# VH-VL binders against b1a7s3r263to410, part 7

Target 1, 148 residues: b1a7s3r263to410
Amino acid sequence: VTIVYDTMHYSTQKMAHEIAEGIMAEGYDVEMFFLHEDERSEIVKSILDSKAIAIGAPTINDEPYPSIGDLMYYLKGLRFERTGIKRKAVTFGSMGGKGGTPASLGKDLGEYGFDVVDTCEVYYVPDEEENKACFKLGQKLVEEAKKI
Below, E stands for the ipSAE of ESMFold2; O stands for the ipSAE of OpenDDE; V2 stands for 0.75 times the mean of E and O plus 0.25 times the DockQ between their complexes.

## First folded at step 1 (VH-VL)

Design lu6 (framework fv_lutikizumab)
Fold by ESMFold2-Fast, scan of step 1:
Structure lu6 (fold): chain C 148 residues (1-148), chain A 122 residues (1-122), chain B 107 residues (1-107)
Amino acid sequence: as target 1 above (148 residues)
Amino acid sequence: EVQLVESGGGVVQPGRSLRLSCSASGFTFSSYAMSWVRQAPGKGLEWVAYISGSGGSTYYPDSVKGRFTISRDNSKNTLFLQMDSLRPEDTGVYFCARGLKYYDSHGYFDYWGQGTPVTVSS
Amino acid sequence: DIQMTQSPSSLSASVGDRVTITCRASQSISSYLTWYQQTPGKAPKLLIYAASSLQSGVPSRFSGSGSGTDYTFTISSLQPEDIATYYCQQSYSTPYTFGQGTKLQIT
């Protein structure tokens, strides 16, 4: 399972870690990439080798963080709909204003050939209930991926 | 056009209660965490209460924990601070503050109200 | 609790001067550091967040830098309207704490 995220602060990173804990609780390994620091070619390689992905970003200027936009543009070109399997996906992110980034990312991933099973958005820093929701999101992702 | 307007301050005797209100406008109130920050006369700033956008999480420093309660009514765009068992050291100007849009809002305040004075004296 | 110490506690400078204020945390706060400006009788105003990010609408003469425990705030060319008290704040952990403030005045 591949998790890719970016953040201006650490709220989206905290969500990514909770999702990873949910995945690992089900007995699966997770490969996590911080888009700001990791190479795009390594991220794409991991996604191609995975049955499930989670993509996260905060909303800025009413759009996803720029590095996530760049990744999404690259993923569009890979034409996952022609790979013979429909990878499972979830999207997540934090917001402090308009929001909507997880929903927008989910719509795009669906168009790119992924089966988007859920999305999760939190205000600023996840509270206890929102942390539990992220953990459950990770569990749901791998339960759906087992069906591939 | 973000506006935060505090009210409810005044002069009270030690041991009594006071409730402050903050009326918010110009933004989607429920999407933002809110805090109260106070300032004693001639002194610096002190954070005293935090509440998440949904109202599900609250935080306080030890100096007010158990005496102060922060709450919000998202349907009325209003933030409250219930102050019980007031002490002379609670005297100061109380500011309503909103967290930063894209950062950890329980420590970064991008908009502040004008403040409402609270004096606790006998 | 994390203690925030500002230096100097007061400063006198002339219009056009470069002004630097420092803020030191009692432990690493990983750039969870914000700077505010307060004019007498008014509410504080956000200037810098995340140690070095300039708030929208704030003049470019204001800047911030630093990491770990040591942070600096700079006004590259002091203007009359900049005369105020400046506060740093950490948001790394609760309770969220402010520095004692640096009062900036014209000589």
Scores: ipSAE 0.000, ipTM 0.487, lowest interface PAE 15.2, mean pLDDT 79

Design lu7 (framework fv_lutikizumab)
Fold by ESMFold2-Fast, scan of step 1:
Structure lu7 (fold): chain C 148 residues (1-148), chain A 123 residues (1-123), chain B 107 residues (1-107)
Amino acid sequence: as target 1 above (148 residues)
Amino acid sequence: EVQLVESGGGVVQPGRSLRLSCSASGFTFSSYAMSWVRQAPGKGLEWVAYISGSGGSTYYPDSVKGRFTISRDNSKNTLFLQMDSLRPEDTGVYFCAKDYGRYSWGYYGMDVWGQGTPVTVSS
Amino acid sequence: DIQMTQSPSSLSASVGDRVTITCRASQSISSYLTWYQQTPGKAPKLLIYAASSLQSGVPSRFSGSGSGTDYTFTISSLQPEDIATYYCQQSYSTPYTFGQGTKLQIT
C-alpha cells in the first residue's frame, strides 16, 4: 500500500501516520511519500506496484495544494482502467476554513479508474477521536483491497 | 557508501557561537529529513533539531529553541547547526542523522548517523 | 512533551540469556517507537522501527513489541557483542524524546 501526501502544518502528515498505522496493524507494508520532498517517478512506481493508495493534501486558500494537482494530472494519463485491476483508494486532508480537497480528489480518482472507498477531512490538527478515525480508514482500505 | 561526516566542533566560552556542519554522501540528500542529536558526557541521547528534506519545516525542543538554528544546502549535500548563546549544559557530542524513510517525520527512525563532533562550553 | 521511561536503567546477564527492556510513554504514541543500540564511543545504531519492525542487517534475536503507551525490546539469546546501552525514542510528536537508556553488561 502506497500513501502520498503534502502538508504545510504537520496536520495532514499526522493523518498519514495514523492511516499507515492502521494498514500495518493488518499486516501489510506501507510506502509513504511526501510530495514536496519525493521524486514523482518513485511515487508513480509505488502506485503501479500497489493494490491500494491513500492520497492526502490540505486545502490552502480554499484550493487544492498545487503539488497534488501535478500528481493527479499524471495519474489521469496512466489510464488505470486499462490495467485489469481496480485499485482501492482513500483521500484525506486538513483544512483551516472552507475545506473540500479530499472529496474533490476522491471524485477525480474515481474518474481515473480507482475504487474510492472513503475520504476524511479534519479541521486544523486531528484530535484523539479523529486520529482513531484515520487509523480505521487505513484498516478499511486494506479490507477493501483484499477483494481484488 | 552512505555516509555522514560532522565537523566544526570545538571548545568555546559561554555566550559564544559555533556552527556545525554535516557532509552527506551516497544518497539523494534532498529526499531525506535530517536531525541533530547530542549526548552529554556519560549521559543519554537528546534530540535537538529536525529539518525536512526541502528545508521547509524545522522543529526544536524548548531547551534550544531560539538559540539553535538547523539549515541545509541541498546543492552541496550539507546540513548545518548554528548554535548561539552557548551554555555549559550544551556540552556534548553532536551527531547528525538521516531519517530512514523519504518523508518529513521520524516514524521509521534514523538509520544513518555520523561519527559525532565534540562541543565543549567552558570557562 | 512526551516522557519516555525505560526499565531497568541497567542490567547484567549471561551469554545465552533472554533480555527484556521496557519503555513507557506518558501518553499514547501509536507505535511511533524506535530502538537504538549504542556501543561505547560510537554513534547509535537503528535496531527496531515502528515498534516491531526489524531493520535490515540486524540479527533476528532482536525484537520489539507493544502498542499505546507500553513497549518491549527483547534479545532472545544474548551474545557478547550485545554489550551496549539501548535507547527507545518516540517520534509521535515533536519534540522527539528518548528514554534514559538501559546499560547492558555481560557477566
Scores: ipSAE 0.007, ipTM 0.518, lowest interface PAE 13.0, mean pLDDT 81

Design lu8 (framework fv_lutikizumab)
Fold by ESMFold2-Fast, scan of step 1:
Structure lu8 (fold): chain C 148 residues (1-148), chain A 117 residues (1-117), chain B 107 residues (1-107)
Amino acid sequence: as target 1 above (148 residues)
Amino acid sequence: EVQLVESGGGVVQPGRSLRLSCSASGFTFSSYAMSWVRQAPGKGLEWVAYISGSGGSTYYPDSVKGRFTISRDNSKNTLFLQMDSLRPEDTGVYFCARYKLGSFDYWGQGTPVTVSS
Amino acid sequence: DIQMTQSPSSLSASVGDRVTITCRASQSISSYLTWYQQTPGKAPKLLIYAASSLQSGVPSRFSGSGSGTDYTFTISSLQPEDIATYYCQQSYSTPYTFGQGTKLQIT
């Protein structure tokens, strides 16, 4: 399972790690990529080798969007609908104002050939219940991936 | 339990090389970025190197850039620090540390490195 | 590079006292601030992450607050086992930098 996120907001990184712990609790390996620091080619390679992905993007800062947008454009070009495997996906992110980014990314991933299981959005920094929700999101992602 | 165990420290002469290892257990190693942090005798903490979970990205402060190389073997749950062209000011205890949530949440016991003639 | 300045460099207090340590960044670090405790001869221990989040297993007498460039670490009621050196650290950008440390001692 591959997790990709951008760390312009600390809360999105916190969500990514909680999702990873949920995946690991089910006995699966996770590769995590910090989009701001990691090479795009390594990220794409990991995604191609995975049955499930999680993509995280902040909703209250415009600066991470260029990197996330670039990754999404590349994923669109890979034509995952032609691979014979319908990979599972979840999207996540934090918001301080308007929100909606995880839902928007989920819609796009669905159009790119992924089976989007769920999306998760939290206000500011995740509280205890929201951390548990992220953990459960990771578990749900791998349970769905087992169906592939 | 999360456990990090460093090895490979010792006494070396200036200009020589030394390789440190850190054995990780109790967590999915490839899911976490890792770092090396050092501490000179009686001094504070200094970050030395960072490597992403995949190994695709590495970062260094100017004080060690070009001399130190961080690497990892995810199949063996092992982190490395190759230290070349060692200087007396590189003397200190070297800790490996797990990076999580913008912090270093677990640390090894440290391995001492002394660079002296 | 982002410079982290701790105040004070050393502090003396009595058991039961409220202890406060401050940390100032040379630029805004957007709450990418962590506090560590180090007892002599041991590895550092994470206490607070994201400026105000308490690490699991850490006593509730420890707390953190702040934003932007100014951050505060507080021990609400000092215990003997709290005698240590405390460090702040920013992870907003590389190179990651630590404050110089605050040595806490009992009187």
Scores: ipSAE 0.007, ipTM 0.524, lowest interface PAE 13.1, mean pLDDT 80

Design lu9 (framework fv_lutikizumab)
Fold by ESMFold2-Fast, scan of step 1:
Structure lu9 (fold): chain C 148 residues (1-148), chain A 118 residues (1-118), chain B 107 residues (1-107)
Amino acid sequence: as target 1 above (148 residues)
Amino acid sequence: EVQLVESGGGVVQPGRSLRLSCSASGFTFSSYSMSWVRQAPGKGLEWVAYISSSGSYTYYPDSVKGRFTISRDNSKNTLFLQMDSLRPEDTGVYFCARDWYGKYFDYWGQGTPVTVSS
Amino acid sequence: DIQMTQSPSSLSASVGDRVTITCRASQGISRYLTWYQQTPGKAPKLLIYAASSLQSGVPSRFSGSGSGTDYTFTISSLQPEDIATYYCQQYKSYPYTFGQGTKLQIT
């Protein structure tokens, strides 16, 4: 399972961490990438080797982070819908205003050939219930990936 | 234009079943979560079912758990609500709604009436 | 379950008036709140989401504010077409819950 995220605020990183805990609770390995630190080629390699992915980003100025947009454009070019493998996906992120990044990313991943299981968005900083929801999201992602 | 059109409502006896349908057009149906929301005569809105974009994840309030089943056919852009063991208190107008990934309802159908005769 | 209570349950106002409706949650909902408009016999229409964000195509006279447990919906200058019942809804946790509705009448 590959988790890729970017964050300006701690909250999206916290969500990524909870999703990873949920995945690991089901006995699966997680590769986690932070777009500001990790090489795009390594991220793409991890995704190609995974049955499931989680992509996260906050919403700024009512738009996704540019780094996530760049990754998404690259993933579109890979034409996953032509590979015969329909990978499972979830999207997540935090917002301080309008929001919409997880929904937008989910729509795009669906068009790129992924089976989008669900998404999760929190306002500013996730509370205890929202942390539990992220944990559950990770478990659900793995549960769905087993169907591949 | 986003359009949601419900059908399948009607008058039914207590204890019987009904299946509602919702036909979606004007957007990529398979990319959106969907919900059903009902409204009893002269009363407010009540959420009754959620389904994720893939159809793999469903959620219900306790009032309908075990009696209602939400499902979807992404190849036909159609959402369903199977309602079993109907009760008079299930009477109302049933709306399908495009769910912004489990957040809120940005587009609604016109509604289909369901009357459970006492 | 999170209970949503609206105030008032009904109100009457004149064209051009400022109208304010409040919505109170039984616990903090982190601004995960929407406002819908429902004209009799019609489907609800989304007006405001995330407590204060105006839905595309909705007139600027509608606004929302609030945080924690207390939220407000305002129509800055009431128009005849605004006669409707207004509902708040929380989307912080399942089950989603709505307020009981506020019926707006024009005198």
Scores: ipSAE 0.007, ipTM 0.525, lowest interface PAE 13.4, mean pLDDT 81

Design ob1 (framework fv_oberotatug)
Fold by ESMFold2-Fast, scan of step 1:
Structure ob1 (fold): chain C 148 residues (1-148), chain A 119 residues (1-119), chain B 107 residues (1-107)
Amino acid sequence: as target 1 above (148 residues)
Amino acid sequence: EVQLVESGGGLVKPGGSLRLSCAASGFTFSNAWMSWVRQAPGKGLEWVGRIKSKTDGGTTDYAAPVQGRFTISRDDSKNTLYLQMNSLKTEDTAVYYCTTDYRGYFDYWGQGTLVTVSS
Amino acid sequence: DVQMTQSPSSLSASVGDRVTITCRASQSISSYLSWYQQRPGKAPNLLIYAASSLQSGVPSRFSGSGSGTDFTLTISTLQPEDFATYYCQQSYSTPLTFGQGTKVEIK
């Protein structure tokens, strides 16, 4: 399972870690990429080799972080919709403003040929209930991926 | 849920040094940017400086009045932020607040700790 | 450095009044502006970020508007707990800078 995220604040990274813990609790390996530091070609290779992905981004002035936008354009070019299977996906992120970035990214991934099973958005710092929701999101992603 | 508790304030003579601490809980401290903001008695708010998370480079920025005299550091294993103040001046007298720094806006604040610099 | 000029420095108002506070930046800061409330003897609390986004838990009577250099904080129907000092702050560039504050006093 591949998790890709970017962050301008700590809450999106915290969500990524909770999702990873949920995946690992189900006995699966996780490859996690921080888009600011990791090469796009390595991220794409990991996605191609995975049956499930999670993509996370914060919202800045009602817009997703630019590096995530760049990744999404690259993924569109790979034409996953032309394969015989549909990889599972979830999107997540923290909001400070109007929000909606996880839902927007989820729609785009669906158009690119992924089966988007859920999205998760929290306001600033996730509380204990929201942390549990992120953990369960990871478990749900794995459960759905097993159906492939 | 998010709590920031400052400590270490007190009375210091001009030219002296003092170290402030800020104990953080209720969020993933290691991923957070943190700032110090001060307020002189009866005056407005003044940003002192910030420290970014280690994953974002761990760099520090300071306001001109404190540059070269104050140092911000963090201990992620203890969820604690520090402000080392050297060569203190009477103009440094203020309540010092520890804040979370969400790319430049301060969503959570501690209660503050008073630093008085006088003879 | 970006200088923040806030007006008025103080105002007197009654419960139920509509209160408007303005803030001007010395250069364009886009929407990188926040508003804070500070009650006497208390730490400040964030009301508005990104010029117009209401912080979680803040009453809807508070609103922010503006972009570029001119910004406004509005309290639509002043409540007793709103007698406080209000500060604007830019997050466009370091050093981060605050306005000088507006004290909202009871008439």
Scores: ipSAE 0.000, ipTM 0.491, lowest interface PAE 18.0, mean pLDDT 80

Design ob10 (framework fv_oberotatug; at its last look DockQ between E and O 0.20; V2 from the best seeds 0.00; counts 0 for: pae E 8.6 > 2, placed apart)
Fold by OpenDDE, look of step 2:
Structure ob10 (fold): chain C 148 residues (1-148), chain A 120 residues (1-120), chain B 107 residues (1-107)
Amino acid sequence: as target 1 above (148 residues)
Amino acid sequence: EVQLVESGGGLVKPGGSLRLSCAASGFTFSYAWMSWVRQAPGKGLEWVGRIKSKTDGGTTDYAAPVQGRFTISRDDSKNTLYLQMNSLKTEDTAVYYCARHYGSLYFDYWGQGTLVTVSS
Amino acid sequence: DVQMTQSPSSLSASVGDRVTITCRASQSISKYLSWYQQRPGKAPNLLIYAASSLQSGVPSRFSGSGSGTDFTLTISTLQPEDFATYYCQQSYHTPYTFGQGTKVEIK
């Protein structure tokens, strides 16, 4: 499973970690990428080798965090619908006001040939319940991936 | 249960070196950002530095007073955080705590601390 | 660096009292403010994170509020075990910085 995220103030980062914990709890390995530091080519390679992905970014100015844009554009061009496998996906993100990034990312991924199974969005720092939700999101992703 | 246990503290001369360890358990250490925080006797808390998880680059950041003298590292295979302290000064005397980050934010778990005394 | 200033530096109170501690940041830190309690001879314990979120296991008599530059920790009804030093901490910018602490002493 590949997790890709960026973060502005590290709330989305925490979400990513919780999702990872959920995935690992189900016995799956996680490759985690931080968009601020990792190369897109490596990320894409990991995604291509994965049956499931989790992509997350915060919302800024009512839009997904800019850094996620180039990745999404990259994924769009790869035409995953032609790979013969419908990968499972979840999206996540934090917001400081009006959100929407997870939904936006999910819509895009759906168009790119992914089966978006769920999303998670939190306001500012995730609370305990939201952390649990993220954990469960990871578990759900694995459960769905097992169906492939 | 999350546990952090510091060790390695002791008495050292100015200009000397000391290496602290923090043994972590009860959580996936390799995904955790970790910090060192110190407290001089009778004084407040002072952030020393942090190390990110490998997945987030594994980079370190330091407070200005220890920059160039202290090095934070980690061995994920041993679930251990380290603080290498070189060129120690009397003002470095403090209880040193290791602390786990909630993401990159607040410190949700702390060790019991280990005392470092720098004195001639 | 972001400077955190607590007020007061110390206060005396009695069991049952309402106690309020303030923390001011030199610049906006949004809600990236945490409160810690430190009892004598012990490590700090997280009380409040994200300005107003209660850490699991922390009694409900503790509450936090504020955003931007001004924050408040409130103990609604002071208990004997609450006599300690309290610190605020910002995690918005590195280097992370703490307030100087507020010692809550028994009157």
Scores: ipSAE 0.046, ipTM 0.719, lowest interface PAE 3.8, mean pLDDT 93
Fold by ESMFold2, look of step 2:
Structure ob10 (fold): chain C 148 residues (1-148), chain A 120 residues (1-120), chain B 107 residues (1-107)
Amino acid sequence: as target 1 above (148 residues)
Amino acid sequence: EVQLVESGGGLVKPGGSLRLSCAASGFTFSYAWMSWVRQAPGKGLEWVGRIKSKTDGGTTDYAAPVQGRFTISRDDSKNTLYLQMNSLKTEDTAVYYCARHYGSLYFDYWGQGTLVTVSS
Amino acid sequence: DVQMTQSPSSLSASVGDRVTITCRASQSISKYLSWYQQRPGKAPNLLIYAASSLQSGVPSRFSGSGSGTDFTLTISTLQPEDFATYYCQQSYHTPYTFGQGTKVEIK
């Protein structure tokens, strides 16, 4: 499973790790990428080799997710809808204002050929219940990916 | 309350070695990326290197002046960050801080620092 | 490597003054810039992250602005406890780099 996230805020990183813990609790390996620092070609290669992905970005100052946008552009160009395998996906993120990034990413991924299982968005910093929800999201992603 | 406490600094001759430790508490250490940052006496801040969390691959990056001589490691079971410094030079004389990454990018909590002096 | 240049290297100001410190990156770093305050004999503290976001617990008199290559830290009403050295730092490219620091001296 491949987790890709970009954040200027600790909350999205924490959500990514909770999702990863949920995936690992089901006995699967996780490759994690921080989009700002990791090379995009390696991220795409990991996604191509995965049955499931999790993509996360915050909404910062009510601005969209520009670095994730570059990744999404590449995923669109790869035409995953033509593979005959509908990979599973979740989206996640944190917000301090308007929000809506996970839903927007999920819509785009669905159009690119992924089966978006769920989304998770928290206000500012995830609380204990929200951390548990992220853990469960990772478990759900693996459960759905096993059906492929 | 987040707390970072460095130890292991001291006086060492050029060519010698030291191992610094940073004891962490008050947060989930295993999820955090951690860095070492140093400050030569009367000088500015210089990033030394970083170690990612295990789930992010556990990899390290170093500044050029220390590459090949310094090794960052972590023990998540003990909530401890380490800096192994080998082949020390007088230019390595500095206060060494451990720092927690805020959102993997910025350093929101710093230890008090531990002084390393490299001199004949 | 991204070179970070602060201006001025030092300044003197009175309590109540508005203080502005600038930081210039040698190439674009988007908004991946932070500001730190270091009081004498103490470790640095994070003030501003993501160029303009205020760290929890930092007084509202501190603010940051900018993107790309040019960034500014502003202290709207200088207080006695603001006597310190201020550093900018980019986190867009490793190695992470700091500006040389700006020492703020209270008259």
Scores: ipSAE 0.007, ipTM 0.606, lowest interface PAE 8.6, mean pLDDT 81
Fold by ESMFold2-Fast, scan of step 1:
Structure ob10 (fold): chain C 148 residues (1-148), chain A 120 residues (1-120), chain B 107 residues (1-107)
Amino acid sequence: as target 1 above (148 residues)
Amino acid sequence: EVQLVESGGGLVKPGGSLRLSCAASGFTFSYAWMSWVRQAPGKGLEWVGRIKSKTDGGTTDYAAPVQGRFTISRDDSKNTLYLQMNSLKTEDTAVYYCARHYGSLYFDYWGQGTLVTVSS
Amino acid sequence: DVQMTQSPSSLSASVGDRVTITCRASQSISKYLSWYQQRPGKAPNLLIYAASSLQSGVPSRFSGSGSGTDFTLTISTLQPEDFATYYCQQSYHTPYTFGQGTKVEIK
């Protein structure tokens, strides 16, 4: 399972780690990438080798973080909609205003050939219940991935 | 409640080796990216290298002056970060700090530092 | 490597003064900049991250601004405990790099 995220504040990273814990609790290994530092070719290779992905981004000026937009452009170009299987996906992120980035990313991933299982968005810093929701999101992702 | 405690510093001759340890407590160490940062006497801060969490691949990166000579590792079962320093040079004389990444971006907690002196 | 340059290298100030420290990156680092305070004989402590976000527990007299290549740390009303050396640091590219430091000394 591949998790890819970016964050200016630690909120989206905290969500990513909770999702990873949920995945690992179900016996899956996780490969995690931080977009502004990790090589895009390594991220793409990991996604190609995975049955499930999680993509996380905060919202800046009512848009996804720029590094996420760049990744999404490359994912569109890979034409996953033409593969023999639909990889499972979830999207997540934190917001300090209008939000909507995880839902928007989920819609785009669906159009790019992924089967989007769920999304999760939190206001600023996830509270205890929101942390539990992220953990459960990771478990749900791998439960769905076992079906492929 | 977060604590980072370095140990292992001391006096060593040029060409020698030392291993530094950083004992972590008060947080889930296995989730954290960790770095070593050094400061030569009377000088500014210099990043030495980092190690990512296991969930982020556990990979290491180093500043050019130490690449090939220093190795960063971690033992998550012991909540301990290590810096193995080989082929030490006089330019490596510094206080070495263990630092935790806040998220993936910045250092929110630092240890007290441990002094490494490389002198003949 | 991204080079970080601080201005001034040192300054003298009195309690109650407004202090401004500038940091310049050799290339754009977006908002991936942090400010640290180091008191004599102590480890650095984080003041500001993401160019303008105040770390929990840090007094509100500290503020940061900027993006791209030019960044500023402001101390609105200097207190006795603020006499220290301040460092900026970029985390946009590895290797992570620090400015040379700005020493704030008693006038």
Scores: ipSAE 0.007, ipTM 0.566, lowest interface PAE 9.6, mean pLDDT 82
ESMFold2 (binder alone), look of step 2: mean pLDDT 94; pTM 0.952

Design ob11 (framework fv_oberotatug)
Fold by ESMFold2-Fast, scan of step 1:
Structure ob11 (fold): chain C 148 residues (1-148), chain A 121 residues (1-121), chain B 107 residues (1-107)
Amino acid sequence: as target 1 above (148 residues)
Amino acid sequence: EVQLVESGGGLVKPGGSLRLSCAASGFTFSYAWMSWVRQAPGKGLEWVGRIKSKTDGGTTDYAAPVQGRFTISRDDSKNTLYLQMNSLKTEDTAVYYCTTVRYSGEYFDYWGQGTLVTVSS
Amino acid sequence: DVQMTQSPSSLSASVGDRVTITCRASQSISKYLSWYQQRPGKAPNLLIYAASSLQSGVPSRFSGSGSGTDFTLTISTLQPEDFATYYCQQSYHTPYTFGQGTKVEIK
C-alpha cells in the first residue's frame, strides 16, 4: 500500500503516520512518500505496483495545496480506468479555515479510475479521537483492497 | 433519542441454539458499528463480538470463547442487529447487551437494557 | 490479548470523599481506554473515552487520566448516586477487553 502526502504544519504527516499504522496492523507493508521531498518517479513506481493508495494534503486559503494538484494531473494521465481492476483509494487532510480538499481529491480520483472508499479531514492538529479515525481509515483501505 | 431494545432471551438446554435481536432507533443504524457484550450473574463485563457498518466493510470480530459458535449479523432495512448462538454451554449464561460502537475510538456510547440467556438442564 | 487489571477490586467510601480507581494494561494501549459505570440491575453507561474525555451529560466530578499502561478514574466528591461498579475497557486491539470491575460501596 502506497501513502503520498504533503504537509504545511506537520498535521497531515501525523495523519499519514496513523493511517500507516492501521495498514501495518493488518499485516501489510507501507511505502510512504512526502511529496515535497521525494522524487516523482519513485512515487509513480510505487503507485503502479500498489492495489491501494492514500493521498493527503492540507487546505490553504480554501484551495488544495499546490504540489498535490501536480500529482493529481499526472495520475489522470496514467488512465487507470483502462485496467481490469479498480485500485482502492482514501483521501485525507488537515485544514485551518474552510475545508473540502479530501472530498475534492476523492471526486477526482473516482473519475481517474480509482474506487474511493472514504475520506478524512481534521481541523489543525488531530486529537486522540481523530488519530484513531485515521488508524481506522488505514484498516478500511486494506479491507477493501482484499476484495480485489 | 437513541434506543436499543434486546429480545429473544430465555431458558435453553446445553447444546441448544438461540437468536437474540436488538431493535435500534434514534440514529442512522446503517452507518453504525454494533457490538454485543455479556455479563454472567454476579460477574464482570465480557465483550462477545462486533460488526462494522456495511460502508466500513461489514466485517465481524469475536472473542475467543464464542468464536465458531456465535454469529453476528445485521439487517439495515429493519434497523436490527442479531446474535445467533449455537452449541450453547452453561458458561454462556449471562445478560446480553446490545451496544453501539463509536468507530473513531471504538468505545460503547449507547447500551440496551439487556436480555437474560440462561443455559441449564 | 491485552489484559486489563483494576485496583482495588472493591472499596468503601462516604459521600463527599475523593475516590480513585486504577486500571493497568498488560501492554501499551496509548489512550484507547474508556470508563463505564454500572448501577445494580442497570445497563452500563459511558463516563470517559480516550482516557480523559468526559462523555456528554456526565458530571464534572468524574475525570480520567493516563496513557500507555497506567490509567486512573477520579471522582472528586462522591455523591449518593455514585455507589456503583466501575469498569475500564481497552479498544487498542481486538478482542476488546474489560477490567474485572471496582465496586464502590457505602462505608
Scores: ipSAE 0.000, ipTM 0.495, lowest interface PAE 17.3, mean pLDDT 81

